# VHH binders against a8x493r558to705: the designs that were tried, part 20

Target 1, 148 residues: a8x493r558to705
Amino acid sequence: QWLENALDMTNCRLLRVAGESKKNFVNDSPFLLINEASVYMLARHIDMDVQDILTRFRSNIVVRGLPPFIEDTAKRLSIENLEFEVVDKCTRCEMICVDPMTGEKDPSLLLALRDYRNKQKMTFGIYIRQSNFEPGQFVEAGSAVRFF
Short names: E, the ipSAE of ESMFold2; O, the ipSAE of OpenDDE; V2, 0.75 times the mean of E and O plus 0.25 times the DockQ between their complexes.

## First folded at step 16 (VHH)

Design ra5 (framework vhh_vobarilizumab_d1; at its last look DockQ between E and O 0.12; V2 from the best seeds 0.00; counts 0 for: pae O 9.8 > 2, grease 26.4 > 24.2, placed apart)
Fold by ESMFold2, look of step 16:
Structure ra5 (fold): chain B 148 residues (1-148), chain A 120 residues (1-120)
Amino acid sequence: as target 1 above (148 residues)
Amino acid sequence: EVQLVESGGGLVQPGGSLRLSCAASGFYFDRNAMAWYRQAPGKGRELVAGIRSKGYTSYADSVKGRFTISRDNAKNTLYLQMNSLRPEDTAVYYCATGYIYDESPEFDYWGQGTLVTVSS
């Protein structure tokens, strides 16, 4: 089967890139992408705000307008005309138990992820790398995103 | 779709009190940090108070001790109790939530605002 399994999520949009609304690509380093809906899924089961959860996951890129956890099946994606390949899933460790701004420890996020994964590998988010990197390209908040 | 609707603004004398409300919908209210911002005529928006989902609060120095932020998760409502009002508190007040960008340290979802005027 040579066909790509596209996710027809026409409202998927870039929310954030590296803590900014716009990012100029100066090299081909991978980015960590997190799906907002997946964050909300975990947040339903713990007493922690979404903003704190995102900080603990150290997200570079956040997207919205997708069902939760569909990023786990993605192989490629586009942000506008820029093409990316999924390099790996991001394995999470005890570091997410620590608020990076305050140093306060709360294991609830790691425990919620463990319970969701149910003995599977403790992944959350995906690493992506631009397939066709060229200097001078950029992305910004509101950019259309498509997964394949 | 996220919607934030402020109410409770009005005209008050110096030293008076107002309670602002923000009705929220379209997101999990009890899992989001919330904040009040204000914008006086001719000035930029400034953070007034913030509240985390666990109830921890923070305040701008200019309002500390006079204003109280609170939330009612059962009613999806954010509040700002404003006491000992001063003319310099005159502004449009906005409730806000969502994410903060490094280059723009303000939330990305905003209500329409409610006007508070403090004058004799």
Scores: ipSAE 0.150, ipTM 0.582, lowest interface PAE 5.0, mean pLDDT 79
Fold by OpenDDE, look of step 16:
Structure ra5 (fold): chain B 148 residues (1-148), chain A 120 residues (1-120)
Amino acid sequence: as target 1 above (148 residues)
Amino acid sequence: EVQLVESGGGLVQPGGSLRLSCAASGFYFDRNAMAWYRQAPGKGRELVAGIRSKGYTSYADSVKGRFTISRDNAKNTLYLQMNSLRPEDTAVYYCATGYIYDESPEFDYWGQGTLVTVSS
């Protein structure tokens, strides 16, 4: 009955899953999920490309088509027929300030995040864990995503 | 659906040049991590060249000074200029896109490849 509280938005899709086009998930392994819309909000305040920010956040999964920061209150989500539980928020550190290509440090992203979180806990993205397992099932970019 | 389509392959003599193109389309064009791979007959797939955001490039030692990777974001196209081609460059060339984490690229989309044959 948790469908009643579903944050089902039109055109909410899996944008990327790290490592391969099609991926199976392991029940005991958490994955880092990032909402692209949330990244876009940060990007408007700093001179960084959205894709660069996504890279710096080092997410396993990126979703598109959701309102920004809606993931902060999510408890569950589904990607097609796979179900996930939100287990934690991702606490960010100085690592996001480092350009993964050049090694250059830019504090602007971290400062922006701090401002958005009102100098509270520095979180961005959520850790999710698969709650159902079906052999032979996998997801790929374009898969339907629903938040609950 | 994300698609990568390579073109520009063909037969060329040793010392010749070719320019490969990779047209990207679909949900997402990841400009942070684009790369060319190749697979020679009977060998495994190997990285040839990579390009990251802000134009940072990397090359396999075997192609340094001969190959140049470039990108046109407006056209969503990746290029590989291959000069001074050698018989050992004969392979199917693949383009790939993905993200880079901890200096390790993770590619999640691949093209079907284009054949490059270098022979006298």
Scores: ipSAE 0.007, ipTM 0.265, lowest interface PAE 9.8, mean pLDDT 82
ESMFold2 (binder alone), look of step 16: mean pLDDT 81; pTM 0.829

Design ra6 (framework vhh_lunsekimig_d3; at its last look DockQ between E and O 0.23; V2 from the best seeds 0.00; counts 0 for: pae E 7.6 > 2, placed apart)
Fold by ESMFold2, look of step 16:
Structure ra6 (fold): chain B 148 residues (1-148), chain A 120 residues (1-120)
Amino acid sequence: as target 1 above (148 residues)
Amino acid sequence: EVQLVESGGGVVQPGGSLRLSCAASGFYFDRNALYWYRQAAGIERELIASIRSKGSTYYADSVKGRFTISRDNSENTMYLQMNSLRAEDTGLYYCAKRYTLDSYPEFDYWGQGTLVTVSS
């Protein structure tokens, strides 16, 4: 269910959803990565299932096994043999207050992010782009990830 | 490593009861909804019950009133109490941790399942 006024937000960005077990690279457009540990860090402050939180952030790639918020300092990463650069952080907006399946509004996640960021820019997740794009490549669930 | 281990399956007469357990590790149990699915021969897995971290429950119509899902966050264990069992309840019962509500099914975790047989 699409929120009627979502596109009215000047700083809001459309989220991408993978929908598959792999991500094919058909062009060099950036895509969104979030760190599962960062989700759990926010979850400590709200009574929301992490599954709900992950749905609201809407990302293409989720990584596991890293310290929370380490992605905020990353400049490059590798996924298997593929190299990526971090091109921006993802600014979050009111859209994450809306359950994408039911349309119900619950501001607790946005408020928790606001409290964590303590009046800094409300970012969560990073946009990455393949440094050496080559058609036909892909990443899949379980791929090794290293941050630099 | 996320692990889900079911136990408590077995053979039971119609009208009998079983209590299934799902022992979980490798994630914050008290922050995750958990699910019971079953698979009868030749049929797709069906969601039969779920329980959110806040305690809210869901039951499929086929088991409502006969099955009760619960969780013990101090032991990281989810339970399924199955009463008034019928032949059509025969199947392999799985516990699951869903990664999201609408996407990323590739990150769902499933146990190996525990077999429940209701002999005619």
Scores: ipSAE 0.013, ipTM 0.465, lowest interface PAE 7.6, mean pLDDT 76
Fold by OpenDDE, look of step 16:
Structure ra6 (fold): chain B 148 residues (1-148), chain A 120 residues (1-120)
Amino acid sequence: as target 1 above (148 residues)
Amino acid sequence: EVQLVESGGGVVQPGGSLRLSCAASGFYFDRNALYWYRQAAGIERELIASIRSKGSTYYADSVKGRFTISRDNSENTMYLQMNSLRAEDTGLYYCAKRYTLDSYPEFDYWGQGTLVTVSS
């Protein structure tokens, strides 16, 4: 209960959902959620823009308004009336070195992540799975997000 | 509103030089990467150069060694210095900014373009 209160950020919003304006989470496949604030923490040390890093991380969902890396301890979250469980952390590999726009390889992001994690597991972002289902429900940019 | 306005295009002989400018407004210029695209007649638009917010650059193989992308954050302007121009460099050159975080990934911001014609 305390943890839920601590992670309930009232100003947290769904910044982007990839591929469409409205997203239905109709299957049990996990989605990759990235915290923009966390991306900024990496971006400030390297010559990459936040939006570039986000694309490199291949996120399905981006959230804004959370403290950086708060998602690392999250167990659940809600986007509007949709509820999600955190399934796992996303282990990153050399894929994030590839610029999707140019195809060039730049190890800066991977190295930044490595350094930030202090030789711990190189994770960034969390896999989430919808834990409830309500037909006709959608999420979109601007939707309220709460972490628990 | 994001605005990108290209200028500097024109007609030049092979081997000549041209400098394009892109005046930007409506976003944090110093926080965004910028891109030069070009589109020749009958072919798809191609990325030819990019410059990140802190200055790192990318060049397509077709222009590497001949073109130089740069930016002036104080003026909100990006440049493309084109040297040793070839006939195949002819095309409409676009300045571009990638989508904002709250936009669809496939959406970029484009200027109207500036025409570069390399011919004898």
Scores: ipSAE 0.130, ipTM 0.556, lowest interface PAE 2.8, mean pLDDT 85
ESMFold2 (binder alone), look of step 16: mean pLDDT 79; pTM 0.789

## First folded at step 18 (VHH)

Design rb1 (framework vhh_lunsekimig_d3; at its last look DockQ between E and O 0.02; V2 from the best seeds 0.00; counts 0 for: pae O 10.2 > 2, placed apart)
Fold by OpenDDE, look of step 18:
Structure rb1 (fold): chain B 148 residues (1-148), chain A 119 residues (1-119)
Amino acid sequence: as target 1 above (148 residues)
Amino acid sequence: EVQLVESGGGVVQPGGSLRLSCAASGFYFDRNALYWYRQAAGIERELIASIRSKGSTYYADSVKGRFTISRDNSENTMYLQMNSLRAEDTGLYYCAKWVYDSSPEFDYWGQGTLVTVSS
């Protein structure tokens, strides 16, 4: 039973799903969700585009329309009719220093994250797992997202 | 072996200019971002400018509008043009390259070049 005290933001939407196609979720593997607003908060401190940072974070799901870093305290979320639980925060490492498209190595993002987290654990993004299972269900860009 | 060698430091009066150079070797220069750091006495080392392989640049607020970072891939050299120098710009200036397999605190560093701004 979910508490209906969800952050009901009308403009909170699924921005991107990995593969740019309809996505089915499996309980066996958690998915990495990134909040675009959070990315912007990092981007403004370094000379790096939001898109570049998103690429480096290698997320499965990107959401738009949420307040920055609200995902850090989220326990549950829904994407349309699919329900998810937050299972963990994503600990970041030097991997985000590498542009997966060009291979270029730049520590700026990792350093920015370190600074933002005040030298605490360098997490960014959350791992989510589907908690309801309905065969044939999928999500796509534009789907409504709610955090609980 | 990665090598970074800074040069161009010296003593200059406030309002003056200097141009630092960083000669690099031992890695694919044209595929790596490079960084200028500086360390003033009693202060932690700080990032002041960076330039990516494709030429995009970053500047700390403290040097923005006064310093210009550039690179010549054909010569494996990075530059820092410093104009309108201030006393607070005094410090040891380091050229740096990221080490992928290391902690974010670890970079390849040169020996540094000293910049002194004083009347």
Scores: ipSAE 0.006, ipTM 0.247, lowest interface PAE 10.2, mean pLDDT 83
Fold by ESMFold2, look of step 18:
Structure rb1 (fold): chain B 148 residues (1-148), chain A 119 residues (1-119)
Amino acid sequence: as target 1 above (148 residues)
Amino acid sequence: EVQLVESGGGVVQPGGSLRLSCAASGFYFDRNALYWYRQAAGIERELIASIRSKGSTYYADSVKGRFTISRDNSENTMYLQMNSLRAEDTGLYYCAKWVYDSSPEFDYWGQGTLVTVSS
C-alpha cells in the first residue's frame, strides 16, 4: 500500500477522455495522458488558452488535481479499478507549433516548453497502457485517478 | 467541482439590450477559453461567441456587431452584452468551457439563463 500511495493526491480526477463520454479500453495501444496543471503552467507565459494548447498536443486523457509536471515521475497509475503502466514520456517537436485547424505556425508553445525544460529533452505528457484489460471496462469524466 | 452559473436573462422588446454574466469556479479560469451558446426551442445548441484567455474573440455571423463577449479574470466572470435584440435571439443562453472537438459530453455547461425578445 506504501508503494500504491507514492504519488497519491486526494483530488486527482479524470477531466476528459477523447471523443466520447465514456471510454472502453479495448486494446493495448498506448494512450497519451496530459496533466491540466502542466498545461496551465505553460499557458501562463503565452497567449494561448488551455484548449488551444491541448489541441496542439492532441491528448487522449486529461487529468486534474495534481501539481504541474508531477506526471514526469510516475511509473503506474489507476483510473478507478483500471491499472495502467507508464510506457514513455511524449517527446514534442516543432509540429506543436502548427495550429491543427488552420496550419498557421506559432512557436510560442514550443518555446515555453523549451524554457521550462531548460533545453533538455522536450517531453510533455506520458504514454500509458492498460495492464489489466477486460472487455466491458470503461472510464468517464470524474473517475478517480491515482499515480504511483 | 466545475461550476458555471449564468444570470442576467429576462424579457425585452425588440431593439433592447441585456447583459448576461457567467460566474465560474473550480478550474483555472484565467487560462481557459470560455463560450456562449444559445438554444432555441427544438433546435440544437449553437455557438454564438467565445473569448480566449488573453481576450481574443469569436462571434457567429448571426450576432456580429450586436453582441460583445468579455471577461474579468479577477472576478472569474465572463459577460455577454447583447444589443439590438431581435425575436430570433430568444432562447436559453449557456456558458461553457472545455470544448474539445464537437462533442458536448466533454464540455462543462451552466444551467442556462432565459432570454425572451417579444412585442
Scores: ipSAE 0.011, ipTM 0.345, lowest interface PAE 9.2, mean pLDDT 76
ESMFold2 (binder alone), look of step 18: mean pLDDT 80; pTM 0.788

Design rb2 (framework vhh_lunsekimig_d3; at its last look DockQ between E and O 0.01; V2 from the best seeds 0.00; counts 0 for: pae E 14.8 > 2, placed apart)
Fold by ESMFold2, look of step 18:
Structure rb2 (fold): chain B 148 residues (1-148), chain A 120 residues (1-120)
Amino acid sequence: as target 1 above (148 residues)
Amino acid sequence: EVQLVESGGGVVQPGGSLRLSCAASGFYFDRNALYWYRQAAGIERELIASIRSKGSTYYADSVKGRFTISRDNSENTMYLQMNSLRAEDTGLYYCAKTWYTDSSPEFDYWGQGTLVTVSS
């Protein structure tokens, strides 16, 4: 019951929004969120540059200040006063093993994720959608984020 | 693998009714919004109705009061009840599950479409 709110990290912050410092919500499409801590954990495990991994894991929103992979249990979140629901997990495939600039393949990232997932779906990141979309609302880097 | 399969299209007379179905698989149906789009000859697809996981609905002005969208989470199926059909309702009707439509069309999921023809 009260444990369902254990994801509420007081210093969790929005790090990046769609390659910009600010993003207005113009339609009702889900956004892809990833957790910086999850990226760093995989990067250290396979000795790979975090920026290369981040590029392979396409995202609209990146957050920090959340323990690795606990975003997988999130049901809702807020960014400042905006409320979002988690609508799905993002299933990843072999495309994350391809360097987008060179086309080179390295299976290490997918294998590391498979080891973490231990027979579960190969998910990384979550899709979120605003619970009550209204035109003109926005989020920006540095915004406070709270998971539930 | 996400799949969306429309059915129920056909030929009807003006004033008639049709019921479209969209069978869905490969995602958490009960957690996602779903959309009906329509494409008439020579124009862009237009959003005509949507339904959220919690049941909230949207209708384009051109169909409001005549069309009703609904969903059955136990059957993973969305429906569009189309009443009082008019000639301008003729077109291909698509079921859709979209993801970031402004910048990433390769991640939008569409059915193959079902044809609705309203005579005259």
Scores: ipSAE 0.000, ipTM 0.166, lowest interface PAE 14.8, mean pLDDT 74
Fold by OpenDDE, look of step 18:
Structure rb2 (fold): chain B 148 residues (1-148), chain A 120 residues (1-120)
Amino acid sequence: as target 1 above (148 residues)
Amino acid sequence: EVQLVESGGGVVQPGGSLRLSCAASGFYFDRNALYWYRQAAGIERELIASIRSKGSTYYADSVKGRFTISRDNSENTMYLQMNSLRAEDTGLYYCAKTWYTDSSPEFDYWGQGTLVTVSS
């Protein structure tokens, strides 16, 4: 269908899914997708472990192989043969200052977002919703991802 | 300026032990993951162990159960305890810092390395 208009990102892959198991998306609730390359940019800026940042962002899906912040303009995406629409950007708040596992607080990440977004809306990550239905289909780490 | 300085290498017999150290400076040590790489002659460098800022560790299958990575944030030093050393462990050992994940072959900073030789 609209696959011919996909961005040429042949190495874009699903890095992880929440639960680290095969997952389907047959529900009305949106999922939070994070771009690893974007996290890397923040990591360099504040000199913090990428894993720590990912944990603080509380993502459902992490993708690898995209240019930094390309997700900010994405309208649709596919994971294997599953199709998704981008429904919104994830607005961030003080929650990302807290490590959900340890309770440790660090304001550096929020300040970094403020700087990267030029003191505009502090968004990071996108909410996505499945737009097709493929019974019995699952995605996992390593699945091909395409952005549109 | 980021600096990583390895030490502790030497010559040991098979079955012996060594403890490597990596003295770090010029960055937030307690907020960063650190890595041990090694490179044998004629072989590409390989990731053998990593330790995240919060203490989570990774080991390559080749060293799992024999090597232990640790860190002392008060001293800005990372360690690699190597037990039951084998001839195939011979190589130059590098301390590295990077903001990439463990699966990435690239790293941003590394030391000059310390040589480990396991020989009868």
Scores: ipSAE 0.650, ipTM 0.838, lowest interface PAE 0.8, mean pLDDT 88
ESMFold2 (binder alone), look of step 18: mean pLDDT 79; pTM 0.789

Design rb3 (framework vhh_lunsekimig_d3; at its last look DockQ between E and O 0.45; V2 from the best seeds 0.00; counts 0 for: pae E 8.8 > 2, unsure alone 64.8 < 65)
Fold by ESMFold2, look of step 18:
Structure rb3 (fold): chain B 148 residues (1-148), chain A 120 residues (1-120)
Amino acid sequence: as target 1 above (148 residues)
Amino acid sequence: EVQLVESGGGVVQPGGSLRLSCAASGFYFDRNALYWYRQAAGIERELIASIRSKGSTYYADSVKGRFTISRDNSENTMYLQMNSLRAEDTGLYYCARVWYSDSSPEFDYWGQGTLVTVSS
């Protein structure tokens, strides 16, 4: 497939809310969550900085201190006293081939993901949504996270 | 456990040179970009240089041409060679592994800083 515009998504539907992990949940839109340990596992096979990999994946929330790829099997999670359901996995597309520093196209991250997935659907990260959303609740950096 | 330890700071005269070191442990050094920040009194930390795992570099305009960042992946160490030092280079110098794609400081790793003083 051909990548013509680094700002356009192709073959992915990403729902993003501008903001930070320490802000209120102002609506019921799903958030994209990525596990840092999973990024490190992919990084072993390519010569990219972890920071560049995370930028290419364009996540809303990143967690640490968990085994790699544990998010693939999660059904629910909690962040402090807030409960979330996993609503889908994020399928990655050619947009992650764009080098965030140079704008050049570099397929190495997408190919590494393909190789990890053994030619199955190229998912990385999960969409989560708060169970029974209530206005005025929030998540802050450093919050405890537990997967179920 | 992630650790970043700076060394090499000190007192120098204007026009002098220093070499700072940042020893890193607890993460895949060869897979991470690394950063030097400095903080003068009363000012927020500013990014002065960075180096990617494959060697691409960035320099702030205030230090370009005078400072050189480098890394030795076999020793898990980043360096900052500072030449032609000026009084305005005085400050606390931090090495860091930072992640700007989210705003969570829990994923940023900072050293304690090493003091550089450029005195007349």
Scores: ipSAE 0.011, ipTM 0.377, lowest interface PAE 8.8, mean pLDDT 75
Fold by OpenDDE, look of step 18:
Structure rb3 (fold): chain B 148 residues (1-148), chain A 120 residues (1-120)
Amino acid sequence: as target 1 above (148 residues)
Amino acid sequence: EVQLVESGGGVVQPGGSLRLSCAASGFYFDRNALYWYRQAAGIERELIASIRSKGSTYYADSVKGRFTISRDNSENTMYLQMNSLRAEDTGLYYCARVWYSDSSPEFDYWGQGTLVTVSS
């Protein structure tokens, strides 16, 4: 019934699921959703590739085709026939300063985020939890995404 | 929709030169690292060069000193200047984007490729 109130964003798509494999969310565990457009906004202000930022944010799901930071006000979303509730924003810490492969520390991303958030709470990405359990249902790259 | 379109391939004699282009669209080109791969017949694809958003480059040992990767963000195009070409450089060349820089090459997008044939 939520679909009637969906944001008119017809181009919103699931860009990536972790591992590029079909995923379901039946375990009732929250997943971290990142908006690619939001990542780009940060990337424009620092000398870092989108790939590096995505890696550092440890996202489970990446979506594209949305305005930047639209996820900050989202309460619910759907991926194909799966429905999710937004449970929280992802608070970022020094972990995003560490290259997961080399262990090298670079504070630039955290500083950029701090500045972008105007020294408010440093959040980036949202935690989502499946609200309708559909056994055997999966999502994959290219799936339609709607925000509410 | 993300698109990568390679061009510039052809037939060239050993010692010759070619310049490949990769025209990109549908993503934030100026902040994405891009990669050149090639695949010879019967051989798995290999990474031969990459360029980061900030301009830093990587070259495989097999092409180092002979190939130069570059990018023009104003044109959303990546290039591969290939000099001193060798027979072993023959193959299908394609550009690609990957999701993570720390993972094994998992292409999210790549083009159809452009064929480079080095032969006498």
Scores: ipSAE 0.751, ipTM 0.885, lowest interface PAE 0.5, mean pLDDT 88
ESMFold2 (binder alone), look of step 18: mean pLDDT 77; pTM 0.761

Design rb4 (framework vhh_lunsekimig_d3; at its last look DockQ between E and O 0.55; V2 from the best seeds 0.00; counts 0 for: pae E 4.7 > 2, unsure alone 63.8 < 65)
Fold by ESMFold2, look of step 18:
Parts: structure tokens; C-alpha cells; sequence
Structure rb4 (fold): chain B 148 residues (1-148), chain A 120 residues (1-120)
């Protein structure tokens, strides 16, 4: 696949897994994945640091080593030997305007996303669901990720 | 790839001043919050100041009014101006890029530290 074969994308890695640094993905619930490069792309257009943006998107999984917004084209991915299917894009709403630590509203991030999407559906990140199971399978920060 | 290099530490008398620098490379400096921590002998590393990309600052009560954090995004450098130094300010000072509200071992980077000694 084009994503897999690009030199810079062959080193895609898991940057963060929500809560625990080691995660078992046996639960059937879809997980929300975002791309660090897409976060940096939005950060260029607003006065909001990367840490703020990452926190507001409330994701389960953050990956590194992809071009910005390339996750919008993904159909499947693997994290180590765990296989996932992309089930939908994540539509964002006014909830990302709220600082989760203080409760104060700042619309900058939502407005930047709206401007980037140019009145299209305001999506950021993808929902993924595990498509295979192997007892004792875990992922952690630094795990190899492949997109298809 | 990511580097954080502190400088400006040294020996100073009580009441004196020092300016610490943190030179950064390998990431988008102007899109990240940055932090100064210190570690005195025998205690845990503590956050003493931070500065966000939009300019908001934080200071621990122990340094408020005496220390000033600043950043120069054109030089990828963060500074800590330390005035009215006390013996209790002695320690190893680190600059850091951390995600303080949601830790990540692949996101967090630390310098090696610069030593500040305030001696009578």
C-alpha cells in the first residue's frame, strides 16, 4: 500500500495508549486513534500547544510517523500482531472547545478544524476495532504500527 | 533527534542571580509547552516553572516573584531568570518537554541538567 511503502511511513509507531502504558485490546468497543502529525498541522494555525490539543481530542491511541491526515484514507492497521479495521471517522463537536482540566471554553481548536475541513464534515481521528484475538496480546508506547 | 541542553548553572552567593538557558532541537519548539524542574539532593524532582506556546506561565510558590521563565521561539531557546537566590535553590535544574496531564514515555524528553549551587 502507498502508506506502507513510503519511506517515512514504514517507521510508524504507537506514541500513546490511554491510561496504561501496556494495553490489552480484547474489549469489543471501538477505540479512537489520532495522528500526532495531524495535531501538529492544526497547531500551526492556532496559539495552542500540542499538549492542549492532544488532551482536548480525548483519544485512546496516538500514533507517530505518518504524514498529517493520512489516517483519513486508512482501511486497516496492525499494532504489532494485533489487527484492526477502521470502522468510521470521528466527528468532532463543541466538546473539544472545553479545557478538560478547567472546564473553560476556547473555540480555537474547533474553528481551526472547521477551517481545515472547509465546511466538510469536521472529522479528526478514526475509530478502530480489533479484528483478531490472541490471549495475552498487548501493545504499549513504541509498538510498531502498519497502515493499509 | 530530540535534544534539550541546559546551560548557565554555576556557583553563586545568596542573593545573587543566574540565567539558565535550554537550547532545543528536533521538534516544533513553538508548538510545545516547556518546563523547568529542579532536583535538590535527596528529594524528588519538582516542577518549578512552565511556559505554554500561547505565553501563559506557571510558577511554584517556592520561586514565585523571584524566577521568571521566558522563551525565544526564533532561537528555540527557553530561559529561567533566577533572582534573589537562596541556599534552598541549590540543585540540578532540568528543562523538559512533557505532557504533564497525560504521561507518555515516547513524548516526554528531559535534558541532562545544569547544576546551580548557592553557597554561603
Amino acid sequence: as target 1 above (148 residues)
Amino acid sequence: EVQLVESGGGVVQPGGSLRLSCAASGFYFDRNALYWYRQAAGIERELIASIRSKGSTYYADSVKGRFTISRDNSENTMYLQMNSLRAEDTGLYYCARTWVYDSSPEFDYWGQGTLVTVSS
Scores: ipSAE 0.191, ipTM 0.646, lowest interface PAE 4.7, mean pLDDT 80
Fold by OpenDDE, look of step 18:
Structure rb4 (fold): chain B 148 residues (1-148), chain A 120 residues (1-120)
Amino acid sequence: as target 1 above (148 residues)
Amino acid sequence: EVQLVESGGGVVQPGGSLRLSCAASGFYFDRNALYWYRQAAGIERELIASIRSKGSTYYADSVKGRFTISRDNSENTMYLQMNSLRAEDTGLYYCARTWVYDSSPEFDYWGQGTLVTVSS
């Protein structure tokens, strides 16, 4: 059922999983995936570190090695042998204005996102759900990621 | 591939100076915070300095006033100017790109380090 032609299969890798521990996705709950390249594009427009933006976006998974915003058109993806479907785009709200570590509020990120999206729906990142079940399988930083 | 390569270490007498460099590649250098750590023999690594992409800096109390962290985004290089060196500054110095998420520090990458020895 998987297409052989991925959007980009060359250099995409799992940058991080929350907690830096091996993760599986056996639960039917969606996970939030962020593309580091997309974050960088946003970061270029504001005075904020990529680390800060990623933290504020509260992602479960961060990927690297793909062009920015390629995730916006993705329908499926795989991380190693785990298969996922894209459920939805993540609509952002005032939550990203809050530094989760300090509680400090800064509206600059939300404003930047609004402008970057041309005042359309303020989405950033995608929700993904595991579409197969692989008992005992885990993913970690460095795992190969494919977008379809 | 992300790479961090430290250089500039060596042997110096107390009161001397050294300048360390960290050559970075494989990530968005100009928008990432970077960190200098050091590890003395038998001691856990310690954060000694950090610099944000926008230039703000942090220094550990042990090096404040003596060390200066800086960066050149055009060269993808971070520096650590170390003045008034002390014997207790001896150790392996390495630069790192790290993340803090859910109250857990995460080290993405660090170099092999450069050795600084302060001895008379």
Scores: ipSAE 0.722, ipTM 0.875, lowest interface PAE 0.5, mean pLDDT 87
ESMFold2 (binder alone), look of step 18: mean pLDDT 78; pTM 0.773

